VHH binders against UPF0282 protein Pars_1056. Designs and how they scored, part 35

Target 1, 306 residues: UPF0282 protein Pars_1056, of Pyrobaculum arsenaticum (a4wjr7)
Amino acid sequence: MEILPVGEESLGVRSMCLYVETRDVRILFDAGVSLAPRRFGLPPHPRELERARSVRGEIVRLAQQADIITVSHYHRDHFTPWYPSVYMATDGETYKKVYGGKKVLMKSPADLNWSQRRRHYGLAKALQEAGAKAVYADGGEWRIGGTVIRASPPLWHGPAGSKTGRVIAFAVSDGEERLVFVPDVEGPVEPEPVAFLEEVKPTVVVVGGPPTYLGWELERALQRLTEIIDIGPHTLVLAHHLLRDLAWREKIEAVLQRAEKRGVRVATYAGLLGRKDELLEAMRRDLYAAEPAAAQPAEEGIDEGD
Short names: E, the ipSAE of ESMFold2; O, the ipSAE of OpenDDE; V2, 0.75 times the mean of E and O plus 0.25 times the DockQ between their complexes.

## First folded at step 20 (VHH; framework vhh_3k1k_2)

Design x107 (from x82 with E61A; at its last look DockQ between E and O 0.97; V2 from the best seeds 0.85)
Fold by ESMFold2, look of step 20:
Structure x107 (fold): chain B 306 residues (1-306), chain A 121 residues (1-121)
Amino acid sequence: as target 1 above (306 residues)
Amino acid sequence: QVQLVESGGALVQPGGSLRLSCAASGFTFSEYAMRWYRQAPGKEREWVAGISRGGTYTSYADSVRGRFTISRDDARNTVYLQMNSLKPEDTAVYYCAAYYYDESGKYYDYWGQGTQVTVSS
């Protein structure tokens, strides 16, 4: 199994885009990228804009190689929009390059709030126009040669009842590795993501970590991460919301110590690539202080919480 | 009182090297990013290089990339600009500046008086 990180906060953008290839199938998880329109009272720095464009280029390139593309939920950093956006580095044709002719495994709209239903509706129409083959993946299973793909039932995006809604996770097994992609569970906080992981018994876990930069209570998230370590993957990738905080390692030190004792490798997407973390959003004040920047264009229609 | 004092400016032949220093006092140096600017006679002041607090991010204007290196020594409250492969177009007064951005996105800056660099054969 080949695992290629594509976009994430450690790579300078908001994303969890991951490319996975087995002998039988090529999967691009969550083909999205975005930038925070405001952080520390500042718009994205030009370096962040350059990085978003670079990551978008890789997403487009890898989407063309992929057999299957996922949409775990309807937040803009997890799919390619059908409209131009500076902060998502798209023009009006980008979605066709990403989704055209592809099988798309996407979250069912049945349990979405109104704003997420609107995004689902727009994306579903765009997929049809692009000639994509979209299916609702919740709880499903697909067998392609020796590779099995499973989707979880709906999981909370954060605490149960959260306005952020629900997501689906994906497991991929090729007989040797079992990778689980668990986006935007913000820890996790709820027990259901851990229950899914216990059922799959993964060798690699990629999980959206707790948003420590928001000052939220961490007790539940730290406990869940300990439970994930105890399942015994050889690698735990801590991604996404966690990496919006420069002090993230200090805030989860107990989890890192547990992983070390259990022989579980903890990595970011940058770490998997042998690169240093480049937490550009968290560094936005430092970027502006060191390098002059002009004011950035405002993005209309951005309604995603941080 | 805040003070930034540049030094090291000199007359140098093309292809030569020079190291500028900027000594800081009167503020918490480690919390500030440091920048170098330059201004040739009759021209607008232009940014040359910058280094974040902690030294974790550095950046350069295209005109000097690969030839100049910015560094900082927080123990000595000093920022440096190593200038290699100097060209006549590098002739300017070089200014050191310190920048801080607060949580609201407002910035505060301090400036030195400048040091003259002249590249001529």
Scores: ipSAE 0.733, ipTM 0.927, lowest interface PAE 1.1, mean pLDDT 92
Fold by OpenDDE, look of step 20:
Structure x107 (fold): chain B 306 residues (1-306), chain A 121 residues (1-121)
Amino acid sequence: as target 1 above (306 residues)
Amino acid sequence: QVQLVESGGALVQPGGSLRLSCAASGFTFSEYAMRWYRQAPGKEREWVAGISRGGTYTSYADSVRGRFTISRDDARNTVYLQMNSLKPEDTAVYYCAAYYYDESGKYYDYWGQGTQVTVSS
């Protein structure tokens, strides 16, 4: 199994885009990228815009190679929209380049909140226009040669009942590695994601970590992360909300210590690439302070906390 | 009293090297990003390089990238600009500046008086 980080906070953007290749299939997980319209009262720095464009280019490139593209849920940093956006580095044709003719495994609309429902509706139409084959993936399983792909039941985006809604996780097994992609579970906070992981018994876990910069549900998240470590993967990849906090390592020190004790490698997307973390959003104040911005980007709405 | 004092400016030949220093006092240096600017005769002041607090981020103007290096020593409240492969077009008064953005997006800045760099054969 080849695992290639594509977009993530540690790579300077809102994203969890991950490319996975087995002998049998090539999968692009959550082909999205976005920038927070405001952080610390500031719009994206030009360096963030540049990074978004760069990541978008990589997404498009890898999408051309992928057999399957997944959409875990319908926040804008997890899929490619059908309309132009500076903050998502898209034009009116980008979604065709990403999804055109592809098999798309996507979250069922059955339990979506209002915001995700609206985005789902638009994306579904766009996929049809692009000639994509969309399948609602919740609880499903697919075998391709010696590779098995599973989708979890609906999971909570953070705490149960959150306004952020639901997500699904994906597991890929090729007989040697078992990778589980668990986006935006904010830790996890709830036990259901852990239950799914216990069932799959992963060798590699990619998880959306807790938003430590918001200061809520941290104890629960830390407990769940500890439980994940105790499952015994050789690698735990921490991503997304957690890495919107410059001090994330300090705040989860107990988890890191547990991982060390258990012999679990903890990595970021950047770490997997042998790169330093570039938390550009979290560093937005520092970017402006160090490098003057030539122009203020146009605002594209309010940060929904995706 | 806030002070930024640049030093190290000199006359050098093309291809030469200089190291500028900026010594800061009167504010919490470690909380500020530091920038270098330059202004040539008859031209507008232009940004040259910047370094974030803690030095985790550095950035350069295209005209100096690969030739100049910005660094800082928080223990000494000093920012540096190593200038290599100097060109006549690098001739200018060089200024250091301190910048801070608060959590609301408001910024604070302090400026030095500048040091003259002349590159000529």
Scores: ipSAE 0.881, ipTM 0.965, lowest interface PAE 0.4, mean pLDDT 95
ESMFold2 (binder alone), look of step 20: mean pLDDT 86; pTM 0.865

Design x108 (from x82 with E61A D62R R65K; at its last look DockQ between E and O 0.95; V2 from the best seeds 0.83)
Fold by ESMFold2, look of step 20:
Structure x108 (fold): chain B 306 residues (1-306), chain A 121 residues (1-121)
Amino acid sequence: as target 1 above (306 residues)
Amino acid sequence: QVQLVESGGALVQPGGSLRLSCAASGFTFSEYAMRWYRQAPGKEREWVAGISRGGTYTSYARSVKGRFTISRDDARNTVYLQMNSLKPEDTAVYYCAAYYYDESGKYYDYWGQGTQVTVSS
């Protein structure tokens, strides 16, 4: 199994885009990228904009190679929109390059809030126009040669009842490795993501970590991460919301110490690539202070509800 | 009370090297990013290079990338500009500046008086 990180906060953007290849199938998880329209009172810095364009280019390139593309939920950093956006680095044709002719495994719309229903409707129409073959994936299973793909039932995006809604996770097994992609569970904080992982018994876990930069209490998330470590993957990838905080290692130090004792490698997407973490959003004040930049207008109508 | 004092400006031959220094006092140097700017005769002042607090991010104008290196020594409250492969186009008064952005996105800056660099055949 080949695992190729594409976009994430350690790579300078909001994303969890991941490319996975087995002998039988090539999968691009969550083909999205975005930037925070406002952080520390500032719009994205030009270096963040450049990075978003670079990551979008890689998403398009890898989408051409992929057999299957996923949509875990309807937040704009997890799919490619059909309209132009500076902060998502799209033009009006980008979605056709990403989704054209592809099989798309996507979350069912049955339990979406108002904002996400609107995004689902727009994306579903765009996929149809691009000639994509969309399938609602919740709880499903697909066998391609020796590779098995499973989708979880809906999981909470954060604490149960959160307005952020629900997501689906994906498990991929090729007989040697079992990878589980668990986006935007914010820790996790609820037990259901851990229960899914316990069923799969993964060798690699990729999980959206807790949003420590928001100042939320962490006890439940730290407990869940300890439980994931105790399942015994060889690698735990901590991604996404966690990496919006420059102090993230300090805030989860107990989890890192447990992983060390259990022989579990903890990595970011940048770490998997042998690169230094480049937490550009978290560094936004430092970027502005060192390098002059004209603020670009926010894309207020495009980042609604993310 | 706040002072930024540049030094090291000189007359040099094309292809030569020069190191500029900027000594800071009257503020908490380690909390500020530092920048170099330059202004050639009859031209507008332009940004040359910058370095974040802690030295974790550096950046350069296209015209100097690969030739100039910015660095800082927080123990001596000093920022440096190492200038290699100098060209006549690099002739200017060089200024250091300190920048700080607060949590609301408001910025504060301090400026030095400049040091003259002249590159001539």
Scores: ipSAE 0.713, ipTM 0.922, lowest interface PAE 1.2, mean pLDDT 92
Fold by OpenDDE, look of step 20:
Structure x108 (fold): chain B 306 residues (1-306), chain A 121 residues (1-121)
Amino acid sequence: as target 1 above (306 residues)
Amino acid sequence: QVQLVESGGALVQPGGSLRLSCAASGFTFSEYAMRWYRQAPGKEREWVAGISRGGTYTSYARSVKGRFTISRDDARNTVYLQMNSLKPEDTAVYYCAAYYYDESGKYYDYWGQGTQVTVSS
């Protein structure tokens, strides 16, 4: 199994885009990228815009190679929209380049909140227009040669009942590695994601970590992360909301210590690439302070907290 | 009293090197990003390089990228600009500036008096 980080906070953008290749299949997980319209009262710095464009280019490139593209849920940083957006680095044709003719495994609309429902509706139409083959993936399983792909049941985006809604996780097994992609579970906070991981018994876990910069449900998240470590993967990849906090390492020190004790490698997407973390959003104030930029009004309105 | 004092400016030949220093006082240096600017005769002041608090981020103008290096020493409240492969077009007064953005997006800045750099054969 080859694992290639594509877009993530540690790579300077809102994303969890991951490319996985087995002997049998090539999968692009959550082909999205976005920038927060406002952070610390500031719009994206030009360096962030540049990074978004760069990541978008990589997404498009890898999408051409992928057999399957997944959509874990319908936040804008997890899929490619059908409309132009500066903050998502898209034009009116980008979604065709990403999804055109592809098999798409996507979250069922059965339990979507209002915001995700709206985005699902638009994406579903766009996929049809692009000639994509969309399948609702919740709880499903697929075998391709010696590779097995599983989707979890619906999981909570953070705490149960959250306004952020539901997500699904994906597991890929090729007989040697078992990778589980667990987006936006904010830790996890709830036990259901851990239960899925216990069932799969992963060798590699990619998880959306807790939003430590918001200061809620941290204790629960830390407990769940500890439980994940105790499952015994050789690698735990921490991503997304956690890395919107410059001080994330300090705040999860107990988890890091547990990982060390258990012999679990903890990495970021950047770390997997042998790069330093570039938390550009979290560093937005620092970017403006170091490099002058014209203050432009946010083009895309209010951050929905994706 | 806030002070930024630049030093190290000199006359050098093309291809030569200089190291500028800016010593800061009167404010919490470690909380500020530091910038270098330059102004040539008859031209507008232009940004040259910047370094974030803690030095985790550095950036350069296209015209100096690969030739200049910005660094800082928080223990000494000093920012540096190493200038290599100097060209006549690098001739200018070089200014040091400190910048801070608060959580609301408001910024604060301080400026030095400048130091003359002349590159000529």
Scores: ipSAE 0.877, ipTM 0.965, lowest interface PAE 0.4, mean pLDDT 95
ESMFold2 (binder alone), look of step 20: mean pLDDT 87; pTM 0.873

Design x109 (from x82 with E61K; at its last look DockQ between E and O 0.92; V2 from the best seeds 0.83)
Fold by OpenDDE, look of step 20:
Structure x109 (fold): chain B 306 residues (1-306), chain A 121 residues (1-121)
Amino acid sequence: as target 1 above (306 residues)
Amino acid sequence: QVQLVESGGALVQPGGSLRLSCAASGFTFSEYAMRWYRQAPGKEREWVAGISRGGTYTSYKDSVRGRFTISRDDARNTVYLQMNSLKPEDTAVYYCAAYYYDESGKYYDYWGQGTQVTVSS
């Protein structure tokens, strides 16, 4: 199994885009990238815009060679929209380059909140126009040669009942490695993601970590992360909301110590690439302070906390 | 009283090297990003390089990238600009500036008086 980080907070953008290749299949997980319209009262720095464009280019490149593209849920940083956006680095044709003619495994619309429902509707239509074959993936399983792909039941995006809605996780097994992609569970906070991991018994876990910069439900998240470590993967990849906090390492020190004790490698997407973390959003104030920005940066909408 | 004092400016030949220093006082240096600017005769002041708090982020004007290096020593309240492979086009008064953005996006800045750098055969 080849695992290639594509876009993530540690790579300077809102994303969890991950490329996985087995002997049998090539999968691009959550082909999206976005920038927070405001952080610390500031719009994206030009360096963030540049990074978004760079990551978008990589997403498009890898999408062309992928057999399957997944959409875990319908936040802007997890799929490619059908409309132009500066903060998502898209034009009117980008979605065709990403999804055109592809098999798409995507979250069922059955339990979506209002915001995700709206985005689902637009994406579903766009996929049809692009000639993509879309399948609602919740609880499903697929075998391709010696590779098995599983999707979890619906999971909470953070705490149960959260306004952020639901997500699904994906597991890929090639007989040697078992990778589980668990986006935006904010820790996890709830036990259901851990239950899925216990069932799959992963060798590699990719998880959306807790938003430590918001300061809520941290104790529960830390407990769940400890439980994940105790499952015994050789690698735990921490991603997304956690890395929007410059002080994330200090705040989860107990988890890091547990991982070390258990012989579990903890990595970021950047770490997997042998790179230093570049938390550009979390560093937005520092970017502006070090490098002057354009006088009138573009503004797009309100940050919905994706 | 806030002070930024630049030093190290000199006359050098093309291809030569200089190291500029800026000594800060009167404010919490470690909380500020530091910038270098330059102004040539008859031209507008232009940004050259910047370094964030703690030095985790550095950035450069395209024309100086690979030749100039910005660094800081918080224990000494000093920021540096190492300038290598100097060109006549680098001739200017070089200014040091401190910048801070608060959590609301408001910024604060302090400026030095500048030091003259001349690159000529």
Scores: ipSAE 0.879, ipTM 0.965, lowest interface PAE 0.4, mean pLDDT 95
Fold by ESMFold2, look of step 20:
Structure x109 (fold): chain B 306 residues (1-306), chain A 121 residues (1-121)
Amino acid sequence: as target 1 above (306 residues)
Amino acid sequence: QVQLVESGGALVQPGGSLRLSCAASGFTFSEYAMRWYRQAPGKEREWVAGISRGGTYTSYKDSVRGRFTISRDDARNTVYLQMNSLKPEDTAVYYCAAYYYDESGKYYDYWGQGTQVTVSS
């Protein structure tokens, strides 16, 4: 199983895009990239815009190789939009290059809030126009040669009842490795993501970590992370919301020490690539302080919460 | 009292090298990004190079990239600009500036008085 990180906060953008290839199938998880329209009162810095364009180029290239593309939920950093966007680095044709002719495993709209229902509707129509073969994946299973793909039932995006809604996770097994992609669970905080991982018994876990940059109480998330470590994957990839905080390592030091004692490798996407973390959004004040930039307005019609 | 004092400006021949220093006092240097600006006679002041707090990010105006290097020494409260392969168009008064952005995106800055660099055969 080959695992290729594509986009993530450690690579300078908002994303969890991951490419996974087995002998039987090539999967691009969550083909999205975005930038925070406002952080520290500032719009994206020109260097962040350059990085988003670079990551989008890789997403397009890998999507063309992929057999299957996922949509875990309907936040803008997890799919490619059908419209031009500076912050998502798209033009009006990009979605066709990403989704055209592809099998798309996507979250069911049954439990979406209003904002996500609107995005689902637009994306579903765009997928049809692009000739994609979309299917609602919640709780499903697909067997392709020796590879098995499972989707979780809906999992909370943060604490239960959160307005952020629910996401689905994906497990992929090729007989030697079992990778689970667990986006945007913010830790996790709730027990259900851990229960899914315990069922799968993964060798590799890729999880959206807690948003330490928001100053929230972390006790539950830290407990869940230790439970994931105790399942015993050889690798735990901590991604996404966690990496919006320059001080993330200090805030989860106990988890890192537990992983070391248990022999679990902890990595970011950058770390998997042998690169240093480049947390450009978390550094936005530092970017502006060192390099002047013209003010950039927020894009019309984008949600500030993605 | 906040002070930024540039030094090292000189007359040099094209192709030569020069190192500018800017000594800072009166504020917590390690919390600030440092920038170099320059202003040629009759022109607007322009940004040349910058370095973030901690030195983790550096950036350059395109026309000096590969020739100029910005660095900082937080123990000595000093920022440097190493200028190599100097050209007549680099002739200007060079200014040191310190920048801080708060959590709301408001910035605060301090400026030095400048040091003259002249590149002429």
Scores: ipSAE 0.730, ipTM 0.929, lowest interface PAE 1.1, mean pLDDT 92
ESMFold2 (binder alone), look of step 20: mean pLDDT 86; pTM 0.865

Design x110 (from x78 with T56S; at its last look DockQ between E and O 0.93; V2 from the best seeds 0.84)
Fold by OpenDDE, look of step 20:
Structure x110 (fold): chain B 306 residues (1-306), chain A 121 residues (1-121)
Amino acid sequence: as target 1 above (306 residues)
Amino acid sequence: QVQLVESGGALVQPGGSLRLSCAASGFTFSEYGMRWYRQAPGKEREWVAGISRGGSYTSYADSVRGRFTISRDDARNTVYLQMNSLKPEDTAVYYCAAYYYDESGKYYDYWGQGTQVTVSS
């Protein structure tokens, strides 16, 4: 199994885009990228815009190679929209380049909140126009040669009942590695994601970590992360909301210590690439302090906390 | 009283090197990003390089990338600009500036008086 980080907070953008290749299949997980319209009262720095464009280019490139593209849920940093956006580095044709003619495994609309429902509707239509083959993936399983892909039941985006809604996770097994992609579970906070991991018994876990910068239910998240470590993967990849906090390592020190004790490698997307973390959003104030912004970025809505 | 004092400016030949220093006082230096600017005669002031608080991020204008290096020493409240492979077009008064953005996006800045750098054969 080849695992290639594509877009993530540690790579300077809002994303969890991950490319996975087995002997049998090539999968692009959550082909999205976005920038927070405002952080610390500031719009994206030009360096963030540049990074978004760079990541978008990589997403498009890898999408051309992928057999399957997944959409875990319908926040804008997890899929490619059908409309132009500076903050998502898209034009009116980008979604065709990403999804055109592809098999798309996507979250069922059955339990979506209003915001995700709207985005689902638009994306579903766009996929049809692009000639994509869309399948609702919740609880499903697919075998391709010696590779098995499994989707979780609906999971909570953070705490149960959250306004952020639901997500699904994906597991890929090739007989040697078992990778589980668990986006935006904010820790996890709830036990259901851990239960899914217990069933799969992963060798590699990719998880959306807790938003420590918001000061929410950190204790529960830390407990769940400890439980994940105790499952015994050789690698735990921490991503997304957690890395919107410059002080994330200090705040989860107990988890890191547990991982070390258990012999679990903890990595970021950047770490997997042998790169330093570049938390550009979290560093937005620092970017402005160091480098003057030449132009005022276009305002594209309000940060919905995706 | 807030002060930024640049030093190290000199006359050098093309291809030469200089190291500029900017010593800060009167404010919490470690909380500020630091920038170097330059202004040539008859030209507008231009940004040259910047370094974030803690030094984790550095950035350079295209005209100086690969030749100049910005660094900081918080223990000494000093920011540096190492200038290598100097060219006549690098001739200017070089200014040090400190910048801070609060959590609301409001910023504060302080400026030095500048130091003259002349590159000539």
Scores: ipSAE 0.898, ipTM 0.970, lowest interface PAE 0.4, mean pLDDT 95
Fold by ESMFold2, look of step 20:
Structure x110 (fold): chain B 306 residues (1-306), chain A 121 residues (1-121)
Amino acid sequence: as target 1 above (306 residues)
Amino acid sequence: QVQLVESGGALVQPGGSLRLSCAASGFTFSEYGMRWYRQAPGKEREWVAGISRGGSYTSYADSVRGRFTISRDDARNTVYLQMNSLKPEDTAVYYCAAYYYDESGKYYDYWGQGTQVTVSS
């Protein structure tokens, strides 16, 4: 099994895009990239814009190689939009290059919050226009040669009842490795993502970690991460919201110590690539302090509001 | 009283090297990003190079990339500009500046008085 990190906060952008290849199938998980329109009162720095364009180029390239593309949920950093966007590094044709003719395993809209439902509607139309073969994946299973792909039932995006809504996770097994891609569970904080992992018994876990940069209580998330470590993967990839905080290692020190004691490798996407973490959003004030930049225009007609 | 004091400016031949220093006092140097600017006669002041607090990010204007290197020594409250392969076009007064951005995106800056660099045969 080949695992290729594509986009993540450690690579300078908002994303969890991951490419996985087995002998039987090539999967691009969550083909999205975005930048925070505001962080520390500042728009994206030009270096963040350059990075988003670079990551978008890799997403397009790998999507063309992929057999299957996933949409775990309908937040803009997890799919390619059908419209031009500076902060998502798209033009009006990018979605066709990503999704055209592809099988797309996507979250069912049946239990989405308002924001995700709106974005699902737009993406579903775009996928149809691009000639994609879209399938609502919740709880499903697909076998392709010796590779098995499973989608979890709906999981909370954070605490149960959260306005952020629900997501699905994906497991892929090629008979030797079992990777589980668990986006945007913010820790996790609820037990259901851990229950799914316990059922799969993964060798590699890729999980959207707790958003420590928001200054919230972490006790539940730390407990869940400890439980994941105890399942015994050889590698735990801590991703996404966690990496919006320069002090993330200090805030999850107990988890890192347990992983070390248990022999579980903890990595970021950058770490998997043998690169230094480049947490550009978390460093935005530092980027501006070192390098002057002209004010960047806000994206036309796009707002993450609600 | 905040002070930024540049030093190391000199007359040097084309192709030569200089190292500029900027000693800081009166503020918490380690919390600030540091920049070098320059101003040639009759021209506007232009940004040359910058380094983030902690030194993890550096950046350069296109005109000096590959020739100049910015660095900092927080123990000595000093930022440096190593200038190699100097050209007559690098002739200018070089200014050190310190920048801090707060959580709301407002910035605050301090400036030195400058040091003259002259590149001429």
Scores: ipSAE 0.713, ipTM 0.921, lowest interface PAE 1.1, mean pLDDT 92
ESMFold2 (binder alone), look of step 20: mean pLDDT 89; pTM 0.891

